# Designs tried in a protein design chat: VHH binders against q9xw16. Part 16

Target 1, 132 residues: q9xw16
Amino acid sequence: MSGWNAYIDTMTAAAPSIKRCAIVGAADGSVWARTEADNVFKASEEELKTFVALFNDVTQVPAKGADIEGVHYVVPRTEESLIFGKKENTGFFAVKTKSAVLIAVYEGPNEVAAQVRKAVESMQTYLNNAGY
Key: E = the ipSAE of ESMFold2; O = the ipSAE of OpenDDE; V2 = 0.75 times the mean of E and O plus 0.25 times the DockQ between their complexes.

## First folded at step 10 (VHH; framework vhh_6fv0_2)

Design v2 (at its last look DockQ between E and O 0.65; V2 from the best seeds 0.00; counts 0 for: pae E 4.9 > 2)
Fold by OpenDDE, look of step 10:
Structure v2 (fold): chain B 132 residues (1-132), chain A 123 residues (1-123)
Amino acid sequence: as target 1 above (132 residues)
Amino acid sequence: QVQLQESGGGLVQPGGSLRLSCAASGFTFSDYYMYWVRQAPEKGLEWVSTISSSGSTIYYKDSVKGRFTVSRDNAKNTLYLQMNSLKPEDAAQYYCAKDAPSGEPDSYWFDYRGQGTQVTVSS
């Protein structure tokens, strides 16, 4: 297990509604760590490459939405280092650090989204401070 | 109490136009992103457009780009949606929605929305 797996565990522990989670390279979408086993993060390399590229111009993302694990999410708006999406009772939060993109996919009522966001943004802050 | 009231819906022919309005109250309208969303029969709630607090940032669903124009008048606490070149697939109940409170790690979903206004497009 790489050191990055610990960060996956930290995020999933902080937000139990996270079903799947991944840390990927911001430059190429390479998977550094991800949830596995029953909660395996299933996004393909090509999909992740496309996904992380969204952060190059977040202003274009709402018009097109975002695809994760073959699921298309509505993206109502974006922030410079934050992309979030919704589909019915599911959603995702993705944040960009200096070198990584953290992706958390969750299920549940809207109330759980706040906790998920907090979890990934906390990790974002931590990693940024650590130089990643 | 947050209140949103949509109006301006109606029946139009394909190619027609409608202008929707949303009257907002119970919150500082000028501080929030606002959204238009719609729900067609047998379909879920779908996002249509976003406009930032100042109106400087605007997003559209691809299928409505070039046809719909979102705007806001913060002095009047009103959100607008000009809909031109309407298509049958645009028929839906249209809702005005408020963003989550600023600065909070909350969901940005459409928890605050009005009763909606019906848009019907038929020849």
Scores: ipSAE 0.500, ipTM 0.765, lowest interface PAE 0.8, mean pLDDT 92
Fold by ESMFold2, look of step 10:
Structure v2 (fold): chain B 132 residues (1-132), chain A 123 residues (1-123)
Amino acid sequence: as target 1 above (132 residues)
Amino acid sequence: QVQLQESGGGLVQPGGSLRLSCAASGFTFSDYYMYWVRQAPEKGLEWVSTISSSGSTIYYKDSVKGRFTVSRDNAKNTLYLQMNSLKPEDAAQYYCAKDAPSGEPDSYWFDYRGQGTQVTVSS
């Protein structure tokens, strides 16, 4: 029973519109925990390695967009530790901590996006305070 | 109440130029990132460009980079899009859109837009 799985459960409970999420290593994209069973987070190791590297220079991301689970998202802007994207009625939020990247993929209209962002940013703050 | 009004669209031939304007009122324009988005008939909204509150950070969709230039005048509460070398694929209704301040998102970042202005590119 991984302690990292509890953080997955915390984020999905805080924002029910999250369909899939993961905690991955910031250096290499290795999966520390992810949603499983009914909603498996299916991004490949190679895709995750590419994705976390976007945080090395977030200013380049909007021009290219981002791919998660083989889905291409537009990224209208970024912040130093935040990348978010949208495709039709779905989207993602990703935040970087000292050691990890938290990724949440949601479905629904933009009204639910605020709840998703709050869930991942709250966990970002918690993990940073814990040294991760 | 937030109001955005786009203007400057029109009919041009391929290779032509247009300059769009977006007049903003009902909010502190200089506090917000602004976007240009567009929509062709029976298509979803497509992001075109982003400009930061101060205008110091600018992003473009790859297919318009080098042809389109976004700018803003915070003293006039106005957003601009200079479109050069227009192609038939650029024909769409163009909208400006407002974002939320960092850290406090709202439901409007792509959905809150003006009435739009039509850009038509014809042979």
Scores: ipSAE 0.173, ipTM 0.511, lowest interface PAE 4.9, mean pLDDT 85
ESMFold2 (binder alone), look of step 10: mean pLDDT 80; pTM 0.806

Design v3 (at its last look DockQ between E and O 0.71; V2 from the best seeds 0.00; counts 0 for: pae E 4.7 > 2)
Fold by OpenDDE, look of step 10:
Structure v3 (fold): chain B 132 residues (1-132), chain A 123 residues (1-123)
Amino acid sequence: as target 1 above (132 residues)
Amino acid sequence: QVQLQESGGGLVQPGGSLRLSCAASGFTFSDYYMYWVRQAPEKGLEWVSTISSSGSTIYYADSVKGRFTVSRDNAKNTLYLQMNSLKPEDAAQYYCATDAPSGEPDSYWFDYRGQGTQVTVSS
């Protein structure tokens, strides 16, 4: 078990509505850690490579949306280090650190979104401060 | 209480134009992103456009890019959507939406919408 798994556990504990979660390399989308077993994060290497590349120009993402685990999400807007998407009662939050992208996919009513965002942004802050 | 009221919908022929308006109240309009979304019969909610609080950042869905123009007047608490070159597939109930908080400071899923205004495109 990689030390990165602990961060997955931290995020999922902080936001129970997170169904799947992954930490991937910002440069290439390589998976550093992910939820497993019944909540296995299933995005392909190609998807992740494409996904992390979205952070190179977040201004272009809303027009085209984002794909995670074969699901297409609407991205109504972006921030410099934040991409989030929505599909019906599901969504995702993805934040970029110095070297990583944290992705959390959640399911539930819109009210849970704030907690999910807080979880991933908290981890973002932590990792950035740690040099990652 | 957040309130949004859309208007300006109607029946137009293909290639026609409409201008939608959204009157906002119950929140500091000038501090929030605003959105246009639409829902066609038997289809899910579709995002159409986003405009930042100042209007400096704007996004469009590919399906409407080049044809629709979003704008806002913060002094009037009003959001606009100029729709040109309308197509039959643009027919839908159009809603304005906001990220205005409902107990949580950061809600991003435009839960606050008005009753909508109907746009019909038919020859």
Scores: ipSAE 0.582, ipTM 0.799, lowest interface PAE 0.8, mean pLDDT 92
Fold by ESMFold2, look of step 10:
Structure v3 (fold): chain B 132 residues (1-132), chain A 123 residues (1-123)
Amino acid sequence: as target 1 above (132 residues)
Amino acid sequence: QVQLQESGGGLVQPGGSLRLSCAASGFTFSDYYMYWVRQAPEKGLEWVSTISSSGSTIYYADSVKGRFTVSRDNAKNTLYLQMNSLKPEDAAQYYCATDAPSGEPDSYWFDYRGQGTQVTVSS
């Protein structure tokens, strides 16, 4: 688990506006690592299973939005292997690798969103290259 | 200098129609995704529709699918929303938005909403 927790630390260090994040299995939403303690990522197993399945057809996601941690987000745009959600002054980026989905929930104005996306996409690339 | 200006709102009866327009300037309109969102007291900010830069990819919220049609005219830098079969639940301030940035990565900025245009649905 220490290896997966290091990736959580890398993303949060690269983008301090990330308040909660997780690495979950792409097939079933099982949690491989997540932020803990005062910033615990609290999504349920059933919610995560539903969430990762959104990547089976991202073109259907904007119509219904997405739920993470019991919060409903507008999904104004998706890309191959990326879902962006927004609600007021908060949002999330989720990216899919070969074996995992990386989820980062951030708080702050839209100016910080670019840093958050870069952090999760950099990790996406790293994990894909490592075979995950 | 990104500017968006919505128009075409008004008062209509249930079942009526309105056509909203969004005039865009200060960016290369044809390069960016455009969005319609709306804000009403009961629901807060709600996404309505997304249209890709070319117009080839379009998404709608379930609550408006089949009743609203988004379109764009890239030669005129204008985004449209045709709203048919309007319901009391559709009453809101409608805003257009874009991915076009004010100098930062363009895929993350949805705050470029215009002043909005009010849609009121009542008998």
Scores: ipSAE 0.177, ipTM 0.494, lowest interface PAE 4.7, mean pLDDT 84
ESMFold2 (binder alone), look of step 10: mean pLDDT 79; pTM 0.792

Design v4 (at its last look DockQ between E and O 0.67; V2 from the best seeds 0.00; counts 0 for: pae E 4.5 > 2)
Fold by ESMFold2, look of step 10:
Structure v4 (fold): chain B 132 residues (1-132), chain A 123 residues (1-123)
Amino acid sequence: as target 1 above (132 residues)
Amino acid sequence: QVQLQESGGGLVQPGGSLRLSCAASGFTFSDYYMYWVRQAPEKGLEWVSTISSSGSRIYYKDSVKGRFTVSRDNAKNTLYLQMNSLKPEDAAQYYCATDAPSGEPDSYWFDYRGQGTQVTVSS
């Protein structure tokens, strides 16, 4: 959909520290939109199918962590519709909407992480209210 | 304002045990998740364990599961880490941490931590 790339732009504008992000189908991990070109979000559909399935029971995720773009992240805790991970000076936030999972990968200090979470959660709320 | 003070580190042989404590003040301890993290020389921080505010949800890094036990006493504002079957790979500076923001409402990482306590495991 032509509108999905606009949501990518909205999130990256709200939190410039987002290095890469994607909107994927919650049921199957299919990519609806992603950052491209020199900011390519590189996860395979196979990896994304595994990733979105973590939302089936978020309480089990911290024991095993999560993989995105072939990188393994520690997940120190989760919330109902939120998984976040950390590796060294990088991390991700992922939130689930009714139909989609929003994934943002960022780099930088931990103060940046709060801005990234706020950006993805704001979009989560917007998409849920829009029926997605 | 938020203050965390770790203790209980020391030198132990492989297979030995240590119990770490974390005294907390300056926030309502019973309202927040607590974490144990560690840092070995020339390495970044590694998450070790998480315990929910009530103690009803507990998570461990896979490599310590079954050997370490996190607990808390909310009446004493104290977090504990019982470390059994210690390995050389467990040697590190150990910190307790919390999500409680030091005045920043948007913090979501375990960024606030004390000065740490050293665990040394010599073979």
Scores: ipSAE 0.199, ipTM 0.528, lowest interface PAE 4.5, mean pLDDT 85
Fold by OpenDDE, look of step 10:
Structure v4 (fold): chain B 132 residues (1-132), chain A 123 residues (1-123)
Amino acid sequence: as target 1 above (132 residues)
Amino acid sequence: QVQLQESGGGLVQPGGSLRLSCAASGFTFSDYYMYWVRQAPEKGLEWVSTISSSGSRIYYKDSVKGRFTVSRDNAKNTLYLQMNSLKPEDAAQYYCATDAPSGEPDSYWFDYRGQGTQVTVSS
């Protein structure tokens, strides 16, 4: 298991409602690590390339939403390094580090969202401090 | 208790205009993002617009961009939605929504909504 896989495990452990998770390159969407097996993160390279590019101008994302794993999510608002979306009882949080984008897809009621955000932002902070 | 009350809906012809209002109470209105969402017949809840606490950040659904204008008056605890150039596909029950306190400081999914106001667009 690579070092990046350990970070996936850390996030999923911190927020049990996370069903799938990935760490990808911020520049090109290349997958550095992802959940696998029964919870395999299924976004294509092309989709991820498009997704990470959203961080180049987050102000435009709410107008059009975001697609992950072929699912279209509503993005009601964005922050500079945070994109989150919702579809029914599912959603995602994506945060950008210096060199990576962390994506967590979750299932559950709205109340779980805060925990998911905390998990990915904690990892964001850690990775940023580590220079990633 | 968080309360939201929408008004201003009605029947208009295509190309017409409506101005929706939302009276908020039971929370510190000026501290929260506010949203407009809508639900058309046979469709799920649809996000329409977002406005930040100060009004400095505004977002629109792509299909309403350029036609709808969201605003707020924090002194009056009121949210507005000016709807111009209305189309038949805009017909829906419109709700004012907020991420008001739900046990955590940060909420994201406009959990609190009013009873809504009906917008009908027909020639």
Scores: ipSAE 0.545, ipTM 0.788, lowest interface PAE 0.8, mean pLDDT 92
ESMFold2 (binder alone), look of step 10: mean pLDDT 80; pTM 0.798

Design v5 (at its last look DockQ between E and O 0.43; V2 from the best seeds 0.00; counts 0 for: pae E 3.9 > 2)
Fold by ESMFold2, look of step 10:
Structure v5 (fold): chain B 132 residues (1-132), chain A 123 residues (1-123)
Amino acid sequence: as target 1 above (132 residues)
Amino acid sequence: QVQLQESGGGLVQPGGSLRLSCAASGFTFSDYYMYWVRQAPEKGLEWVSTISSSGSTIYYKDSVKGRFTVSRDNAKNTLYLQMNSLKPEDAAQYYCATDAPSGEPDSFWFDYRGQGTQVTVSS
């Protein structure tokens, strides 16, 4: 079976700078899979519900920023199905598929961020093609 | 190497206006998003505005929306920030920034910013 946790492993292997990662339902923020153990993705259900709702109008997000794992990030720009945020030397990328939101938290400069973005967008494309 | 040079800061009374400029070189300016950020003494770097490479998409922090206008002239490789109705809370060092690629790891957020220009709003 393919399992949602295998997709977590695929993304973290593709971009080792990803420190924590999750796949959550786009409608309600429910956690389908996440990094575990010492790398637990620890956002609350209430926070994730608020977070996935940002994709209803991404143009409003830069004005307010976004919260993940109790951390407030500045969101300098968005794209149709992409939100990314920055705080100090860390950041996140989040992409929306038909049914899910993929969230990856990473450390590093813009060059590392491009690798993380590519990893999550590749998975976004795969899941969309699979009907998710 | 990316170079950014801010200018146009100064002392202004509350309600006044300033126009900041950012001269860019060392990268293809017209291909990249540009940003204005600012830093006050007791604060970290604060995002102010974003403008897309063509200038067609623009975002503002809520507290400056309606007062600040970002623009760019891709023929002159220059980014601008028109700041109207300035408040004491707007006093800060203002920087332009870009997310253009570089080879430098371990850089801070908004790696390619200039030295900044000081905006002071008198009481």
Scores: ipSAE 0.240, ipTM 0.560, lowest interface PAE 3.9, mean pLDDT 86
Fold by OpenDDE, look of step 10:
Structure v5 (fold): chain B 132 residues (1-132), chain A 123 residues (1-123)
Amino acid sequence: as target 1 above (132 residues)
Amino acid sequence: QVQLQESGGGLVQPGGSLRLSCAASGFTFSDYYMYWVRQAPEKGLEWVSTISSSGSTIYYKDSVKGRFTVSRDNAKNTLYLQMNSLKPEDAAQYYCATDAPSGEPDSFWFDYRGQGTQVTVSS
């Protein structure tokens, strides 16, 4: 297991509602780590490349939404380094670090979203402090 | 208790205009993002527009961009949606929505909505 896989485990442990999770390169969407097996993160490289590019101008994302794993999510608003979306009882949180994008896809009622956000933002803070 | 009350809906012809209002109470209106969402028959809840607490940040659904204008009057605790050039596909129950006023930054879904106001677009 790579060091990045450990971070996946940390996030998923912190927020059990996370169904799939990935850490990808902010520059090109390359997958550094992801959930596997029954919870395999299934976004294609092409899709991830497009996704991470959204952070170049987050102000444009709400108008268009965001696609992850072939699913289109509504993005009602964005923050500087945070993109989140929703579709029915599912959603995602994506945060950008210095060099990476952390993506967590969750399933459940809105109440679980806070925990998911905390998990990915905590990891964001950690990685930023570590220089990543 | 958070309360939102939408008004201003009605029947218009294609190309017509409506102005929706939303009266908010039970929370510090000026501190929260506000949203317009809509639900058409046989469709799920659809996000339409977002406006930040100060009104400085605004987002629109792509299909309504250029036609709809969201605004707010924090002194009146009121949210507005000016809808111009209405199309049949805009017909829906329109809701004013806000994040849960928990005071926590984790509140970011439009969980609170009013009863809605019906918008019908027909020739």
Scores: ipSAE 0.619, ipTM 0.820, lowest interface PAE 0.7, mean pLDDT 92
ESMFold2 (binder alone), look of step 10: mean pLDDT 79; pTM 0.792

Design v6 (at its last look DockQ between E and O 0.52; V2 from the best seeds 0.00; counts 0 for: pae E 3.5 > 2)
Fold by ESMFold2, look of step 10:
Structure v6 (fold): chain B 132 residues (1-132), chain A 123 residues (1-123)
Amino acid sequence: as target 1 above (132 residues)
Amino acid sequence: QVQLQESGGGLVQPGGSLRLSCAASGFTFSDYYMYWVRQAPEKGLEWVSTISSSGSTIYYKDSVKGRFTVSRDNAKNTLYLQMNSLKPEDAAQYYCATDAPSGEPDRYWFDYRGQGTQVTVSS
């Protein structure tokens, strides 16, 4: 999907602290777009399939945490369409739309985390309104 | 100004119990999620439990499930942690934390404010 890279660019421009991000299919974790080159989002197909399945019941996630890119994160709470994880000075936000999961991995202090959340939730709203 | 004060720690034998309290002020306590976290000497901060603003949603780290119970009293602006069947691995400084905004620069992990309360488990 040639046009999906523009959404990657929009999220990284909105929150420059995003180090890597991806848009993946909600049903199967297939990669629709991701950051590439020196900032490649490197989660495997199998890891992404497991990851998007967490959205089938987000209440199960905090007990065990979540893995992305081979990194284990504490998930202190979830919301119906939002999972966020923390590890040291890094973290991720993931949101689900009708068809996709948006994943953003960032580094920085708590003020940075709030900016990343806003960026991914704004894109979530946009894609949902567009039918995705 | 968000203020949190932990209390109720102490020395117990393995298998014993303690009840921790966290008195909150400077924000609308009932609007925010609350957390318990802990830190052993020379170790990183570890998440223990989460409770939603109303108390209706609760999460625990796997290693404490069935032994610890978090609760809150929104009328008293107080968060609690009942700790049963304590193990040596539970010994740590315990802090409460909140989602309420504080504006602290360069804070990276859970937003704890108080001095914490020490839990010591030894035979």
Scores: ipSAE 0.279, ipTM 0.609, lowest interface PAE 3.5, mean pLDDT 87
Fold by OpenDDE, look of step 10:
Structure v6 (fold): chain B 132 residues (1-132), chain A 123 residues (1-123)
Amino acid sequence: as target 1 above (132 residues)
Amino acid sequence: QVQLQESGGGLVQPGGSLRLSCAASGFTFSDYYMYWVRQAPEKGLEWVSTISSSGSTIYYKDSVKGRFTVSRDNAKNTLYLQMNSLKPEDAAQYYCATDAPSGEPDRYWFDYRGQGTQVTVSS
């Protein structure tokens, strides 16, 4: 287990509604860590490369939405380092650090969204402070 | 209590126009993103447009770009949706929505919405 796996565990522990999670390189979408076993994060390298590139201009994302693991999500708005989307009772939060993108896919009612965001943003803050 | 009341829907022919309004109350309207969403028969709820608190940031669903215009009047606590060049596929129940908090520090998506206003497009 890489050191990055510990961060995956931290996020998933902080928000039980997170079903799958990944930490990827912000530059190229390379997978640094991801949930495994029954909750394998299944986004392809090509998809992740496209996804992380969304952060280059987040203003264009809402019009087009975002795809993760072959699922198309509505993105009603974005922030500079935050992209989030929804599809029915599922959604995702993705945050950008200095060098990484953290992606958490969750399942549940809308009420769980705050907890999921908090989990990934907490990790974002931690990693940024650590220089990542 | 967050309250949203949509109005302005109706029956129009293809190519026609409607202007929807949404009266907001029970929260600081000017502090929140507002959304338009719609639900057509046999379809799920779909996002249509977003406007930031100040109106400086606006997003549209691709299929409505160039035809729909979202705006807001924070002094009147009112959200608007000007719909031009309406198409049959635009027919739906239209809702004004917000992610204003309901006892929680942060809410997301378009959790709060009114009863909606019906838009029908037919020749």
Scores: ipSAE 0.646, ipTM 0.835, lowest interface PAE 0.7, mean pLDDT 93
ESMFold2 (binder alone), look of step 10: mean pLDDT 81; pTM 0.810

## First folded at step 11 (VHH; framework vhh_6fv0_2)

Design w1 (at its last look DockQ between E and O 0.68; V2 from the best seeds 0.00; counts 0 for: pae E 3.1 > 2)
Fold by OpenDDE, look of step 11:
Structure w1 (fold): chain B 132 residues (1-132), chain A 123 residues (1-123)
Amino acid sequence: as target 1 above (132 residues)
Amino acid sequence: QVQLQESGGGLVQPGGSLRLSCAASGFTFSDYYMYWVRQAPEKGLEWVSTISSSGSTIYYKDSVKGRFTVSRDNAKNTLYLQMNSLKPEDAAQYYCATDTYEPSGTLTWFDYRGQGTQVTVSS
């Protein structure tokens, strides 16, 4: 366990629809913290490296979508520091901080997305203010 | 209530063209992102294109890039999809869709779409 696990716990507590969650390095996709046990975040190092690189040019992401944990998500649009996607009754929110990418995979109807987004963006704000 | 009505589908040969339209009502069309999505038989709903409220931001699925053109006329509350160089794999029921927003402005996407218009591509 690392000190970053507390932030994982914070996000998952704030949004119960989050099934898996990870905090990774923005530069290389290295895992700093992730959900464990029954909800282990299983994205590979190579996949995460590719994923975090999407933030270098978010405008290109919708055309191709995004892969997380071997699952391909539709990305209908992006924002400068936000990539989100959906697949049927699942989706993800990924936000970029100064040095990290926060990834939350959720399950549920579209309505749960609001709470998930709020959780990851709140953490984004906190970490940015903390210099991370 | 939000209403969307697609039209312009039909049967074309490979390499042919169609222009789809979507008439929108029941919401402030000019304030919302609009989407084209499609569903082929025995396949899930797939995203095709996105256009922002002003039309300044546009995205396409890779497989349609260079062939499809999305546009909108906010004065007419109408969304368009020009489909050129159609391929058999483009055959599907095409829908226009829009988002709803939480009070906070958080996106809930693809909540509304019309009855769709059928696009068939066959030689």
Scores: ipSAE 0.403, ipTM 0.722, lowest interface PAE 1.0, mean pLDDT 91
Fold by ESMFold2, look of step 11:
Structure w1 (fold): chain B 132 residues (1-132), chain A 123 residues (1-123)
Amino acid sequence: as target 1 above (132 residues)
Amino acid sequence: QVQLQESGGGLVQPGGSLRLSCAASGFTFSDYYMYWVRQAPEKGLEWVSTISSSGSTIYYKDSVKGRFTVSRDNAKNTLYLQMNSLKPEDAAQYYCATDTYEPSGTLTWFDYRGQGTQVTVSS
């Protein structure tokens, strides 16, 4: 696929329950690509800088949860390169690559969360192998 | 068949203590993260604590940190929650939970939950 937008399209096609997603820089939260138009990913630059910094020490995250798009999520645990959160019938998965953070916000019951995680982690692997 | 059975709830005065237990069967308990969650009347499910499969990683909700201690005994397939300095806001139905993989091979959280045990904190 070409360009950063192609990776957004790949993730949303792999997991239709993803409502919004983005690829942002791991160092500063700058937006490299995101869902647009009717499904715009609407996190602010300030929020994204705070969010990507959570990956500096994921063990600190569960105590307070995480915010994305102005929504507060419970984060019951983390993994070294993965933060996931839940609020009611919605949630997010975020993974870190060498230079980026992939964020996918989904809606649906717990059964669809597996598709979302698989889509995001597959892209994580792909970007890491490509040097990103 | 996965089974989780909570016990140890009851009525206690503010400042009191309770120890909850969760007996697990039907899965390899030592392979999974375990959670304590709670639900007060007319409220949604609230996460309380997480403990890793080995017990080496533990997280608490800020409001219970320093008062609650989660632990597990993998030889006895049992999860515990020691609750000290109980407050009226801690009154809830307490559940233990796990996020066992679905057949798809990916984790989801809170997939399995017990029947719960009631904690009541009365003045």
Scores: ipSAE 0.301, ipTM 0.604, lowest interface PAE 3.1, mean pLDDT 85
ESMFold2 (binder alone), look of step 11: mean pLDDT 79; pTM 0.792

